# Miniprotein binders against F-box protein At3g56470, part 11

Target 1, 367 residues: F-box protein At3g56470, of Arabidopsis thaliana (Mouse-ear cress) (q9lxz3)
Amino acid sequence: MVTRRRSKKKKKTKRKKQSSKEKEKYQTFINLPCDLLQLVISRLPLKDNIRASAVCKTWHEACVSLRVIHTSPWLIYFSKTDDSYELYDPSMQKNCNLHFPELSGFRVCYSKDGWLLMYNPNSYQLLFFNPFTRDCVPMPTLWMAYDQRMAFSCAPTSTSCLLFTVTSVTWNYITIKTYFANAKEWKTSVFKNRLQRNFNTFEQIVFSNGVFYCLTNTGCLALFDPSLNYWNVLPGRPPKRPGSNGCFMTEHQGEIFLIYMYRHMNPTVLKLDLTSFEWAERKTLGGLTIYASALSSESRAEQQKQSGIWNCLCLSVFHGFKRTCIYYKVDEESEVCFKWKKQNPYENIWIMPPLNLIDLPLFDHRI
Below, E stands for the ipSAE of ESMFold2; O stands for the ipSAE of OpenDDE; V2 stands for 0.75 times the mean of E and O plus 0.25 times the DockQ between their complexes.

## First folded at step 7 (miniprotein)

Design G21 (from G10 with E19W K23E K30E; at its last look DockQ between E and O 0.01; V2 from the best seeds 0.00; counts 0 for: pae E 19.3 > 1.5, pTM E .786 < .8, placed apart)
Fold by ESMFold2, look of step 7:
Structure G21 (fold): chain B 367 residues (1-367), chain A 97 residues (1-97)
Amino acid sequence: as target 1 above (367 residues)
Amino acid sequence: SKVKITIRVEVTGDPEELWEFWEKIYELVEELAEKLGVEVEIYVTIDGDRLEIRVEVKAEGDPEKVRELAERIKELVEKIAKEMGLEVEIEVKVEEK
């Protein structure tokens, strides 16, 4: 039986494969449907993607969308002896040596949304610093212990930005301090210390779905809900002992991942069940790449299998004067038993660069 | 045109020897990449007494010169392995894109 379909008029008038119509091809590229446009620009290197985004508003939106998928986190190295800083992009193997006099005397606390939270332990100054724009946002002073961790919920340019820290002031109580953007002062809340071991330090803090998740050195997980001013110790414990050679925790699309590193056995990868608050061991990272650093980590979704950069831990390595990273494939066939050592938490951190890199001082056409 | 070199190195040894070998290979590859201005990606897997390294070099130029570079890297890796008393298996693949 023969069926007749009423066709809708197609917007595209010409194919780009017609070599004799080059002048019309450029106009055709501007008018391409979104899916075809995304295919074309997905094949551009990042620098060309940025330049292509200046063609028109439609191209700009498509180019920016694809940058999120292809942009790699960067590793920042902090000098031990001066205020020099090295930014390293492992996907393009670019180094940029910079000097940030704004950060003299400061150490890093946390990284999120392209911003660093920096702390001066001598003056008790806190500030947000964007190494890509050099923007600074000072915060009210706060005294913190040397190993005290602090995190924030989102970029300080948002009125929703919330700073969070937690300490044990006494063996029976914990103290939580928060600061909302533009508040007059820090808010202090005190809760009974219901952690099951005598002494616990908070090793990892991750913000996800409006809540701060806090992992202790003993494997206890607590949460703080700032909207309810609510703190509690959750019932689940990882089924394996805490990592002796590093502990990393990160969030990806609302899911919480924990990696324990050991000196003589494979890493343990865990995913938090958000309904039961129990840890489920995973045999792989599910295609994610986790860019791991002691204070905060970054994650990326699955990359192309041909690249070999998927399902990996990306770890900082230091050999003489050279600073780079290695990629560990995490699967059942691999065993990590070499002498990768957990590092001083203030020596490096991963940060996600902004999508508009070409217009930033760091990425001037001279770099 | 662009040429891709893939160098696969497999080594067995105790973990401290494997770490030292990896550090020397990493320094070699990074020095060559800097001096020659080529893009290099390095992948490592350590599994007990086994180390596997995959070095991918992306270069532009004469395929014969790129093959000579690959053989030079292989010779340097073999030299490091011999100095450390390690048995190494090396595979070199050169692809023109």
Scores: ipSAE 0.000, ipTM 0.146, lowest interface PAE 19.3, mean pLDDT 73
Fold by OpenDDE base, look of step 7:
Structure G21 (fold): chain B 367 residues (1-367), chain A 97 residues (1-97)
Amino acid sequence: as target 1 above (367 residues)
Amino acid sequence: SKVKITIRVEVTGDPEELWEFWEKIYELVEELAEKLGVEVEIYVTIDGDRLEIRVEVKAEGDPEKVRELAERIKELVEKIAKEMGLEVEIEVKVEEK
């Protein structure tokens, strides 16, 4: 009965030799000059960039550095019926469903630097949420109106993170609340109201160069400098009338862009002159792609002119059950009337994915 | 005791009518607050065909004036909504701290 034990040893040796040859092929790529490594990685799809970053520390650093440059914003869709969230990567045209029971009853308020500002209208709770890490950073409660906009300056992981909102606009005064990430309480600041009598609501808020820019639905632009505790209404008025089908404001490298559209009209793109505070129309985005959503809009400089994403406005669209985005090329004198349907502002938002997407439990199921 | 009265007003109607309604309510509430010497915070929310007004009446010291202002605000809101043919819901919450 003794003889059967011998056969199992031989199969282990063949697996070790294949893994060593795969390692040797990877070692030849590890020694690429930094410029060639960057060139190779810059051409990798995000998935392959992710895979490449696991090769070694040098590749990781290069892949991460190049992801910063090439990572598209993702679109989050918020379910109305359940605590389900759909993340859409426009670069891969891939959706992933997420469930965040911790956000039950919360609505999105803003997105920046891979973080969401979330608000519960029933409990008045505010929190920062990172959908990629599931990190939550709570803050003091604040009641917000349904149309009240709130913005923040940077990721709440930074000590320089500042939240801003206008809580009240009266005939005589404007009440601004600010919250610093390490504060115990909201700072209230009151300023003389200099808005036009027909002030409705702040529709868009962006943070640029230490300042919050607040656009009204009537097209009035106001500025709040938290460092100076200064509030002013800017002179420049876009030719935006009330009743725009979409209005989006974004910042890119200190430049402020306003996009608005009416039903059955192509988007108008304006750039703020920071010297005159006047709006100038732009026929081109200069290679910028703007990922627009009603609460916040992201911007990316496209490196590849050959990508159909150059000079584009990217907007969420719903095609039945398919959630996707469309790219409208701003520089095309397209006779094609851009038909975008106004959406509920809280239904979707753009979010910047983190650079370290590999280490995120979100991707463990699809690699 | 700090009495805080919160008046919530929900109005549905045409966006232009809702705006006119808001302007009228706003001016009247400020005028009443000034006359009574009561501090009022007015919050407005406009969502298409829906207007939500929240008036927070705060008085340090005279709860009767706060109640009087709240009642007058309610009556004014109801009156103006009726004059404009708008459907209005009003909720009044009194918090004593």
Scores: ipSAE 0.000, ipTM 0.200, lowest interface PAE 12.3, mean pLDDT 77
ESMFold2 (binder alone), look of step 7: mean pLDDT 76; pTM 0.715

Design G22 (from G10 with K30E D49N R54W; at its last look DockQ between E and O 0.73; V2 from the best seeds 0.00; counts 0 for: pae E 3.1 > 1.5)
Fold by OpenDDE base, look of step 7:
Parts: C-alpha cells; sequence; structure tokens
Structure G22 (fold): chain B 367 residues (1-367), chain A 97 residues (1-97)
C-alpha cells in the first residue's frame, strides 16, 4: 500500500515556477519610475486605462489621476427650436445628438462636476440634471431674472452641495439666496450694498475653497462665505481694456482666473492674488487649458505638451454647419489674433464627462 | 468711549410677511441712523419661517445718540411687528469700551 505518495510532489513545483515568472514580469512594470508610469498611462486609451487601473494600487492611483487630468470637458449645445441637445467631445471631435424631453422649456444656468443646473422660466422650476445618466434632482422653485447668474459648489450627490445666487441688488442692500442639498427652503441673507453705484449685473460666479466669488460686468469682485454667512466686496479691479465683449472666470486648485474677450484683439488673462485681492496679468496659463463658456468655465492641467493642447483657451465656435471648439494658445509668442464674437450665454456650456463614460448607455454603439 | 449696541430681532411668520417686515425695518433703521448721524450695520437672515435681524450701532464719542437710536429701533420694530401681527423677540446688548 506504500507506493501512491510519490507522484503528487512533481506537479506542485511546475506551478510555482510559472507563477514566479509571471510575478517577476508584473513586478518589472510595477517598478516603473513614476514619470515613466505616467507617460505610459497617459498614452493609454480610456478602455486600456480602466484595465490598467486594475493591475495594482500604484497603477490604480496613476490611472485615476491621469483620467481626471486628461479627461477633456465636453461641450453641450442647446437647441433653440427643439428639445435636442448636441454633445461634442473635443478630444475625439465627435458629436452625439441627445433628446431630453424631461427638460422641455428648461434653460441651462450652470455646470459643475458633470451636472447641469437647469431652470424653467415659465414654472420657476430648478433641477440638477446629469446628461450622461439622465438623473434629475429637483429643488424648491425660485424666480430668476434672465440675466441672473446662479452657481453651485459641487455635485448634488454630495450632502455639501450648495446653491448660490444674488436675487436682488438695491441701493441699500443685496439679497443672497442659498440652498443646501436636502433643505426644504431657500435661505435668504441680506447684506449692506457696498457695490459701486454703477452696478449692473453679476456676470460670472465661481466656487473656490468654500467661497463664492461673484464678478460684476463692471469688474467688481465680491465674495460670499456661506459657512460664515459673510459677504464682502473686494478692493481689486481687473485691468479691463475698453471694448471687452465678454469675460470668463474659472477656478483651478484654489487659483482664480479671469479672461476678458475682445472682438479684434487677443484675450487678456488675469489671475487673482488671494492675499491682496488684486488682479495680475498673465502672459501664459501656466500649462492650464481653460474650457470657457459664458455661464461656467472648466480648467485642466495638461500634462502632455505633445497633444498641442497646452496653455490654451478652448472656446465654442460655429463653423458653417458644424459646432466645434477652437484652441487659442495663450503664450508670450502667440502672434495669432483671435477674433471673438459674443454668443448667447445659454446656447452652450462645458460639462465634465464621468470617468466611466464607456459604461454609459450613451456610448453603447450596440443600439 | 466706544459704545457698541447690538439689537437682535427674532420674528416667526410667513416668508412673505417676513420679507415685508425686514424690508420695512431695514429702511427705517437706515433712515433713522442717517438722521442721527450714527453708523449702523444691518444683517438679515431668513431661514424658513424664522427671521433674524442684527443691528449693530457704532458711534465714536456720542453714547447718548447710540442709546437713543437703539431705543427708537426697538420701538419701531415692536410697532411694525404689532401692525403686521407678528410675534417678535428683541434683545438689546450694550457694550462700552
Amino acid sequence: as target 1 above (367 residues)
Amino acid sequence: SKVKITIRVEVTGDPEELEEFWKKIYELVEELAEKLGVEVEIYVTIDGNRLEIWVEVKAEGDPEKVRELAERIKELVEKIAKEMGLEVEIEVKVEEK
């Protein structure tokens, strides 16, 4: 009965050697210097980036980081005649036509974190809308003027989501309304009007580091801190040249940028000094690409100088029959004069696509 | 001596009534402060059916005008609240430095 024990030992040794060589090959890729890992991952198409993210924690972190950095905003166009929407991916130069009958009669107000704020001027309804998932988050009604701007702090899926708007400006006071996610009602805050007598409208609103920054058409900057319930007018005035026909304000990593557009000259780029609240002119975007639209603007730190998308202002343009965007390089050597035409502020907006776009029904080419 | 008077007004009511109320108070307090030559800061907060008004009266050098303004503000608030049928709580804090 003794003979059966010997044969089982030889099969275990061959499996261990194959497993060690596969582990060694995986270890050689895992030990890529961070810069080389970033360079390799940055060249992966999104599908392969998702696959690469499953390899290890380091690759996951690098893949996710690079997805966030390299994910271009999309441009959504709103039809004036029907409930049709056109999504444009500038990276692929592809358009997707969408229909959202649930948004009939709504106009866009703001875009952040892959969500649109939508407003119906007839019903005074406000809702958050995700065009990628078709999710809707309603909120209490609010009457808004046509030129009134509204912003929000983050995605409505967060309990920290805060809506902000200035509802009225009188000679004596300013009325601010705020809405916290899952609140029943709007909070109203009234402050003394410290704006100059030539106040017309707030044109740009951005949220940065817990604070709403509000720019007037005259170039006055104000801040609202919702945590302190504090409102103040900042001293700084942007060096605005005469004849500006639009502006864009954006935030990137706590830094605030302001771009003045002109019809027959290059845009002026300004950066806010958060210590002095003064605006400094910038000849470059410091490697940022700013995706500018009249209601909200997105920013990206471009890691790849090779894409030609480096230090650019991206703007919606209409060329013949196709809606597209143009990249305007903002550098010291830029001799090309960009001709800007003011557009309807509600015609288009930049929106961040979700990182999982491939898994969304919108891209299921099987339909 | 710097006298700071803080008047806190708390009112509960319908949001439309509260909006009318604070607007009347705001206008009257500013007019009264201008007439007395006293600086005022007014803060209004409405959260649902609750209104809170803070009036900070700051005067350098004339404590009597500050006291007079505070009493007149209190009387005006009480009067308007009564006319509107609103329940009002008023707290007055005097700080002398």
Scores: ipSAE 0.441, ipTM 0.796, lowest interface PAE 0.7, mean pLDDT 81
Fold by ESMFold2, look of step 7:
Structure G22 (fold): chain B 367 residues (1-367), chain A 97 residues (1-97)
Amino acid sequence: as target 1 above (367 residues)
Amino acid sequence: SKVKITIRVEVTGDPEELEEFWKKIYELVEELAEKLGVEVEIYVTIDGNRLEIWVEVKAEGDPEKVRELAERIKELVEKIAKEMGLEVEIEVKVEEK
């Protein structure tokens, strides 16, 4: 047909002309010396770094190398009404909606090392899921109570991966279940209940330096050392001001942090002294950025202000806040910002993306 | 002088039987220790068909009550194991501080 052919030829000519101009522009940037190229790339936000990595091999190598140092975690939103999953990348300031039918009926329990631990309360199925590769690693079934939390020590691809949960708390004892990679079934350990008699549920679990730290809803901190099969309740409680309406717990390089949220004041950040077991309020993060959610957390030291998110608390919220994420800069006189989307009815968790995003199914490889 | 007695109980059986057994032992040992005013630490591990119970019996300055509790615990474990038809191995270690 003459009209379609003429339109196609005009589009072809325009595309070729524009493509030639774009190729010339990219050739200019390709010829930069290596040290200057790394300086330029170090100033790019993640989204521009990813786009730049598609230019050529030299740019790709430089971009990927710098991502390791400056990438940030992503926030995953789980829709409670369908199987949709929304990924938010704060460095790109954009969302990506995904659908994982293999996760139908599952809820998230924990996140670490780019993996999600998922649980189906109807079938008692437990599995690891990597949302970036879509790999699944099934685990032995286990019944879990509604308010029961579960955590793991490292990626399920490691022979060192250990799952941990507290299955019951009675007047007399506490029952812990663990699962170590390549085991036949769950191992049960029972310890004397050393918690005070007020009702206690474990709301926060982090793994640090071979130990699981468990915080109760009443502020008691307990630890489980799986290498020693040792359980104990640590002395004292974190200083909690009146009006707290939520908390987050995270680990960074062996240090344990607790963040209290308040209805009518700024969040507080507490650091645990592992020798005295006393909590001290931090008035500065010293360049550390903490990404915290109720189920898991990530942290990263940021050297450059260029990412737009540095030296602050990036907090996802459940129930009651107008916005999905709160950005709070500890060093800038404790200002509080409410940004983004209302959290209800979503569940949220932070997850670290892999180093090489352009080889993943989530992205068009022709960009 | 302080005395510490460690009682190790090892049982092989069905997981359901092992759960019933350690729960009975735990309850009875705690009740007996409370009645005698003696401190007890109880540790339980279940791994497949193997149950281990460790009972550490401690008393400061009252060795007679510690020894009495340890003997009563051993007798209770043997009695309950017999009632449930379970194979048990019991080892007792006495340490003086």
Scores: ipSAE 0.353, ipTM 0.786, lowest interface PAE 3.1, mean pLDDT 74
Fold by ESMFold2-Fast, scan of step 8:
Structure G22 (fold): chain B 367 residues (1-367), chain A 97 residues (1-97)
Amino acid sequence: as target 1 above (367 residues)
Amino acid sequence: SKVKITIRVEVTGDPEELEEFWKKIYELVEELAEKLGVEVEIYVTIDGNRLEIWVEVKAEGDPEKVRELAERIKELVEKIAKEMGLEVEIEVKVEEK
């Protein structure tokens, strides 16, 4: 337990300090002092940040400093008390508090390519939401159970975007529902439940090379190929130690990783052999940093081996009621120095800036 | 048949007391689940002076053990909250498939 100071545990003062600064009267944004200008611009969506960089030299310099931080995953926290969300960049140790009333009643389901899939359990509404641009794309309604998982293949701005969910409606059958862009309604497919002896629920879904990989809470892996309407239960099960407290499955450039977390033991890192469909334990991530969250994870290839985040897991944790992130070095077999505890899957998720933003010709992408 | 019971606990109080509270619940629920051979998932959320605990209790073929564990968890939460002088709100949802 590092840094036990009562004064830092008492209350969140950052929001009050930011609110106080925001109450200052401005003549124009162009005439704003640089530190206040950066505070204002840091609350703009990434799209507006890029537009703002074209206004003048001072705005350009402030916007460029913020643009650099969009090359890494950010952690998003959802407030249960109000319709606010917090974006946190662990590399810059910068936090931005935003409010979006239209998300009232929605919970997060999945994150991919800079987009969030949001669900309202009271109205059965589905919504794609981009927290950087505040763009919304509504989807057809769907009934889901609290622990039911959803995924999508890519950004909803692509004609290739496919929504996916899997559930066991009865003990004997697996029900898969998919929605393709521009379809009139959800497509339902039913398959015999080959997981019946070990199947409780699906916890992790990743999309890789045109197929969805679905992991159950018992470690069974299944594959759904939407182009063939094909469901298959893979023969291998991941070797894990007793007492696993949670798991994260992620995809990076066609490779699939599975991480088992323990309360008092080093994580088990596994990689799927796509030829044999067997899991192999790994002591390294091959230079990857995995940003792990319960519903979906992000990954980044580190360019320098000397980087402090080379071969790391980045995790959201709670220390004295404070939200923070830790980097755990996977390739160092040291006694576990951090405590990780399972938390509500709907309260935080990792997100990347949209990949298509750099390719937009209407914005100034030049240095 | 499959039975799932979800217990949601909401508490407001002093952050240090909330940390002691959920840690006690977490350890005791894990022990009870192990003794009864029932699978349990525990989620904890902390936002300043507000705490939320979600407990999911699952089993196949023995719904009575799931119901027994859920009742014991509810009683345990109420007992510890009373001992610590905390007011708790508890919501229970049962799903059978």
Scores: ipSAE 0.000, ipTM 0.191, lowest interface PAE 18.4, mean pLDDT 70
ESMFold2 (binder alone), look of step 7: mean pLDDT 77; pTM 0.715

## First folded at step 8 (miniprotein)

Design G23 (from G20 with R54W; at its last look DockQ between E and O 0.85; V2 from the best seeds 0.00; counts 0 for: pae E 2.5 > 1.5)
Fold by OpenDDE base, look of step 8:
Structure G23 (fold): chain B 367 residues (1-367), chain A 97 residues (1-97)
Amino acid sequence: as target 1 above (367 residues)
Amino acid sequence: SKVKITIRVEVTGDPEELEEFWKKIYELVEELAEKLGVEVEIYVTIDGKRLEIWVEVKAEGDPEKVRELAERIKELVEKIAKEMGLEVEIEVKVEEK
């Protein structure tokens, strides 16, 4: 009867030693110097970054910090011939073709916080669209002129989301329409026209610190405060004339930047002084990269000098049949004849990808 | 004495009617102000079916012309509102400085 007990003890000891060696190997990766950890994580695709963030607290912190750094805006291109959309990641130089039949006949108006404002000129329909989730948020119809600019304050998932546009400019008055998320109707506000008599159109709109800043083609800056229902024309006038090849306005951390260029000229960078409302020329973006498009422009503080993307203006270009981006360095006196060609403003726009791109169904088909 | 008159007009109606209404008021108030040589500021807000017009009449010189303008604006607003079948409420505030 005695013999059966000895065989069960030897199998338990081998499994414990393998699990301890696997734990020791995982502990050696956890103890990477912070610089080496950042270097390894900086090379991880977003998919692997998110996976790496689950390894430990130190990796999570490093992955999250580097994820915020590496979340470059994506360029969305709108086909003129079909309901196809091309998403381009400039960081990875990767394209994704998407099809949105629900947006047939729509044009882009603005982009912010991963959402597009879309407009159908035939039906006068407006909607927010998230190209990553395919979520649509409709709003009341509004007739818009072809060149009319529209902006919104934040993602329509926020109750504080406000849409803004100037619908009419006459000699005597301006008409502003605003729409709060989940409102039934547009609010109309009419103000005395204090714009220059040579006013043609608003070219750029940016929301910053509760205020819409509106730049005219003549370089006149105006602000609208929706909380005060206040409109004013600001004193500051950059040396901007109609017929610029590019004009881009962006906000970064409460600071407003204006980039403009003329034919055969390098981009001029201006920063708004929020106290004087005057524009000061900047020879550098202070480590900022601006992803510029005609309707809206995104900005990112690059923390890693190692990306080679520092003090850059990123512009969409079309090479043959492929959309690409060029980076113009603002601080290099490089006589790089920046041959940027003006595009149709509605052909492309920068959009911020969500931080959880991997959890999105759109990317599951890339495996 | 600087006289400031503020005229507040509230109108309820359909958004299209309200847009026609404030445009007519805007043009006519500016024409009256120009004829009297008085400076006016007009502010219009439409929130759904509610229109609010603020007219600020500023005169540094002739208080009588300012009062005349304010009365004429009131009469004009009442007339146009009646012609359009709109309900109108008008408040006139006079501030002497």
Scores: ipSAE 0.134, ipTM 0.578, lowest interface PAE 1.5, mean pLDDT 78
Fold by ESMFold2, look of step 8:
Structure G23 (fold): chain B 367 residues (1-367), chain A 97 residues (1-97)
Amino acid sequence: as target 1 above (367 residues)
Amino acid sequence: SKVKITIRVEVTGDPEELEEFWKKIYELVEELAEKLGVEVEIYVTIDGKRLEIWVEVKAEGDPEKVRELAERIKELVEKIAKEMGLEVEIEVKVEEK
């Protein structure tokens, strides 16, 4: 098993009065040749980079140009026994226990653009929640079955935000409910059921290029185009080897990826050909890292920053009472040897934090 | 020549009445299409108090059965709307393809 970690340095341990000797040393650094200054600055963690940028104008310009931006998704663990929440940043390997009393009784449905879609199965309340700002946007109530998935297209602060769910799958038809932000009521649309006659549930939903892609437990891929009010089941099925114990679907810049996990085999990575709607196996993720959960996933295409986290599938795990993640490098030459078990989709989800890391509550140790 | 018939049904009512109405229409139209050996595609939308049902009758080179199905669907919709006390608007379009 291959695991990759990031090291961090906390500013709270760097608090001492500056001596005359230390001021002289800082003055020496601002007189360095450009190559040496760039080398020193490139090795600073973000918080130290920001503090160094206040030394002088020359340092400020160098620090900003060489600043490493944390774009890694964060993992949220939802307790199933109480109203506690644990936010995990894999780049810092640090947990933050949070309490959101406004979410009492809610389950997470989906995440996108830094927002969570939350559902209370007892009151049928639905709301968007931003765990970084604590902003809350309530939505009209809707009854949902226990295994029903719901997704949305973008942040609820956008006039383009659309909620989507499949509410009923019968032998003859499929019922879809949608809600546009600021609409009065849910819109219902009914289409012919084109799925095979077996017990189908939708395990994965992603929104890409204006379309919701929905994968069933039987491997059928369906799409819903809200602009055309169009539903269809696409031909074919992704190839799947026997013994899969995990399935993830994600989107990156208009491309759809499907990943099957196995206990004693390398994952299979499949890419959807958007012209033919056929699945093609890939030997690697290339420069992409996928942070996967059953309810949603995030992706990051960073090839040369922060050496070591590249071409990886990052999965949440609960092992030895610790909530962490495992990185799996996805290529044909890798060998996977671990006891992989399917995660409980209602206990964790990935979410993308805001771009300004210095003002995030996680970096404020003084509140 | 192939004949395509589309039937648009519009009904205004409260949500519970609209749900009962479209479910009755859906199942009866599917049953009727099966009896006549004609394929049909049914689309339903509900937006507030406005219900739309679109029925596309797929032409299979048997235009007399297609026209018969379309007429019987119109009669069925009118009958059920009357029984439920709903106002209905029906539009039938015939296209040669």
Scores: ipSAE 0.437, ipTM 0.822, lowest interface PAE 2.5, mean pLDDT 74
Fold by ESMFold2-Fast, scan of step 8:
Structure G23 (fold): chain B 367 residues (1-367), chain A 97 residues (1-97)
Amino acid sequence: as target 1 above (367 residues)
Amino acid sequence: SKVKITIRVEVTGDPEELEEFWKKIYELVEELAEKLGVEVEIYVTIDGKRLEIWVEVKAEGDPEKVRELAERIKELVEKIAKEMGLEVEIEVKVEEK
C-alpha cells in the first residue's frame, strides 16, 4: 500500500506580501453584501434555508446555490403495512412520514438523481417515481426474480436514460437486458459466463462514465458498456475479508469504491484503480462522504475540513437484530445515528433531494 | 393495433436438464420469430431445481394471428418438454394497446 502524498505544507508562505492591485481592484467590484449573505445562509439548517429562500428572488438564488453544495442524501424506508414511507435526513437527525398511494404493491429497486425505480411483482410493471414531485413514468413490463438487481444511468426525463439488469441463468451464460427511456422495447444480449462457477449472484450495480459495474457476492467485478454491447469480467479481485457481514459498492465522479462492514470493527474502504483494475485500501476519503445501502448508494464531496461532514460513511445495515443507519468516521469510532424495527435490506434506499426543493408541492410547509 | 402476448413456462427438474431445455426453447423460439417477422423477448430464471421462462411476443395487426403465434409457441414448449420427460406449467396472457 503506497499512501498518496498530498501534503501541501508550504513553510515559507508569502503572508506579508501585498496582493496584486489588479486582484484587489477586481474584488472591490464584487458585491460584499452578497458574500455576507452567503456566510449567514451557510450557518442555517436546511429547514431555515428553505424558509429564507421564500423571502425574495435574490435570497432564493443564494439559498439554492448553497444547497447545490451542501444538500445531503436522505434515507427512505418503505413500510408494507399501509403505503406509508419514512424519510430520514442524517444531517438533521430528523424523519418525516409521507403517504404514496400510487406506489401500492411496488418495491424499490434502485435510486439515482432523485428518482426511484419501483417494481410490482404481481403485475411485472416497472415505474420511475420521483418522491419530491410525485411524477410517475411507467416502463414496459419485465419479469424479475425477487433478488434480481436493476439499475439506471440517469433521470428518466433525459434522452440518455438507460435501464439495466443482469441475470446469470446458468453456469455458462449471462443475460443482460437494457431499455432506453422512451424506447419501444427491451434489448436482450447473451454473453458467455466467465464468472466463478459456484456463485453467480450480483449484489451491487453502479453506473460510471457510460459503463455499468456489477459486483458479485464472491467479489468478482464485471462491466457492461451498452454503447459497444461489450461485457467483460475484470481480472482484479478485492482482498479476502474474513468476518465481513456486508459489502457496498459506490461511485463518485468516475471513482469506484468498495466498503466492507464488520460486526466488531470499523469498515474498510477500497478504491478501484481503473488502469490496472486492482483494489487498494484507503485510510481517508479526502472529504468524501458515502451513503450506502443494499440497493444503491449516494455520495457527497466536501472540500473544506471545517464543513459539517468530512471522511464519513453513512451505512444502512442490519445490526443487533435492528435495521440501523450507522455513521462511521473513516478514522474514528462508529456512531449509530438512526434506528428502526427489523426489516429486509431491500426495504430502504438513499435518495438525493433536488436543488429547488422549496418549489415542490410536498415541501410547501415543512422539512 | 399493437398486441403483446406473454407466455410463462414453469418447469422443475435436474439443473443440467433445465439448462438444456431453456437453450432449446430459446433457439427454436428465436428461429420461429425470425421466420414470421415478429419480435420476441425471452427471459430465463433458474432457482435451484426450478426454471421459469417468460416469452413476450409483440406484433401489429390481427389479434387472431398473434394468438395463433402464441399457440404455436405453447405447442413447441409442450413438445420439447415431452421429448425431455419434463412436466411443464404454461400460462398465457394477452394485452392489447
Scores: ipSAE 0.000, ipTM 0.152, lowest interface PAE 14.4, mean pLDDT 67
ESMFold2 (binder alone), look of step 8: mean pLDDT 77; pTM 0.723

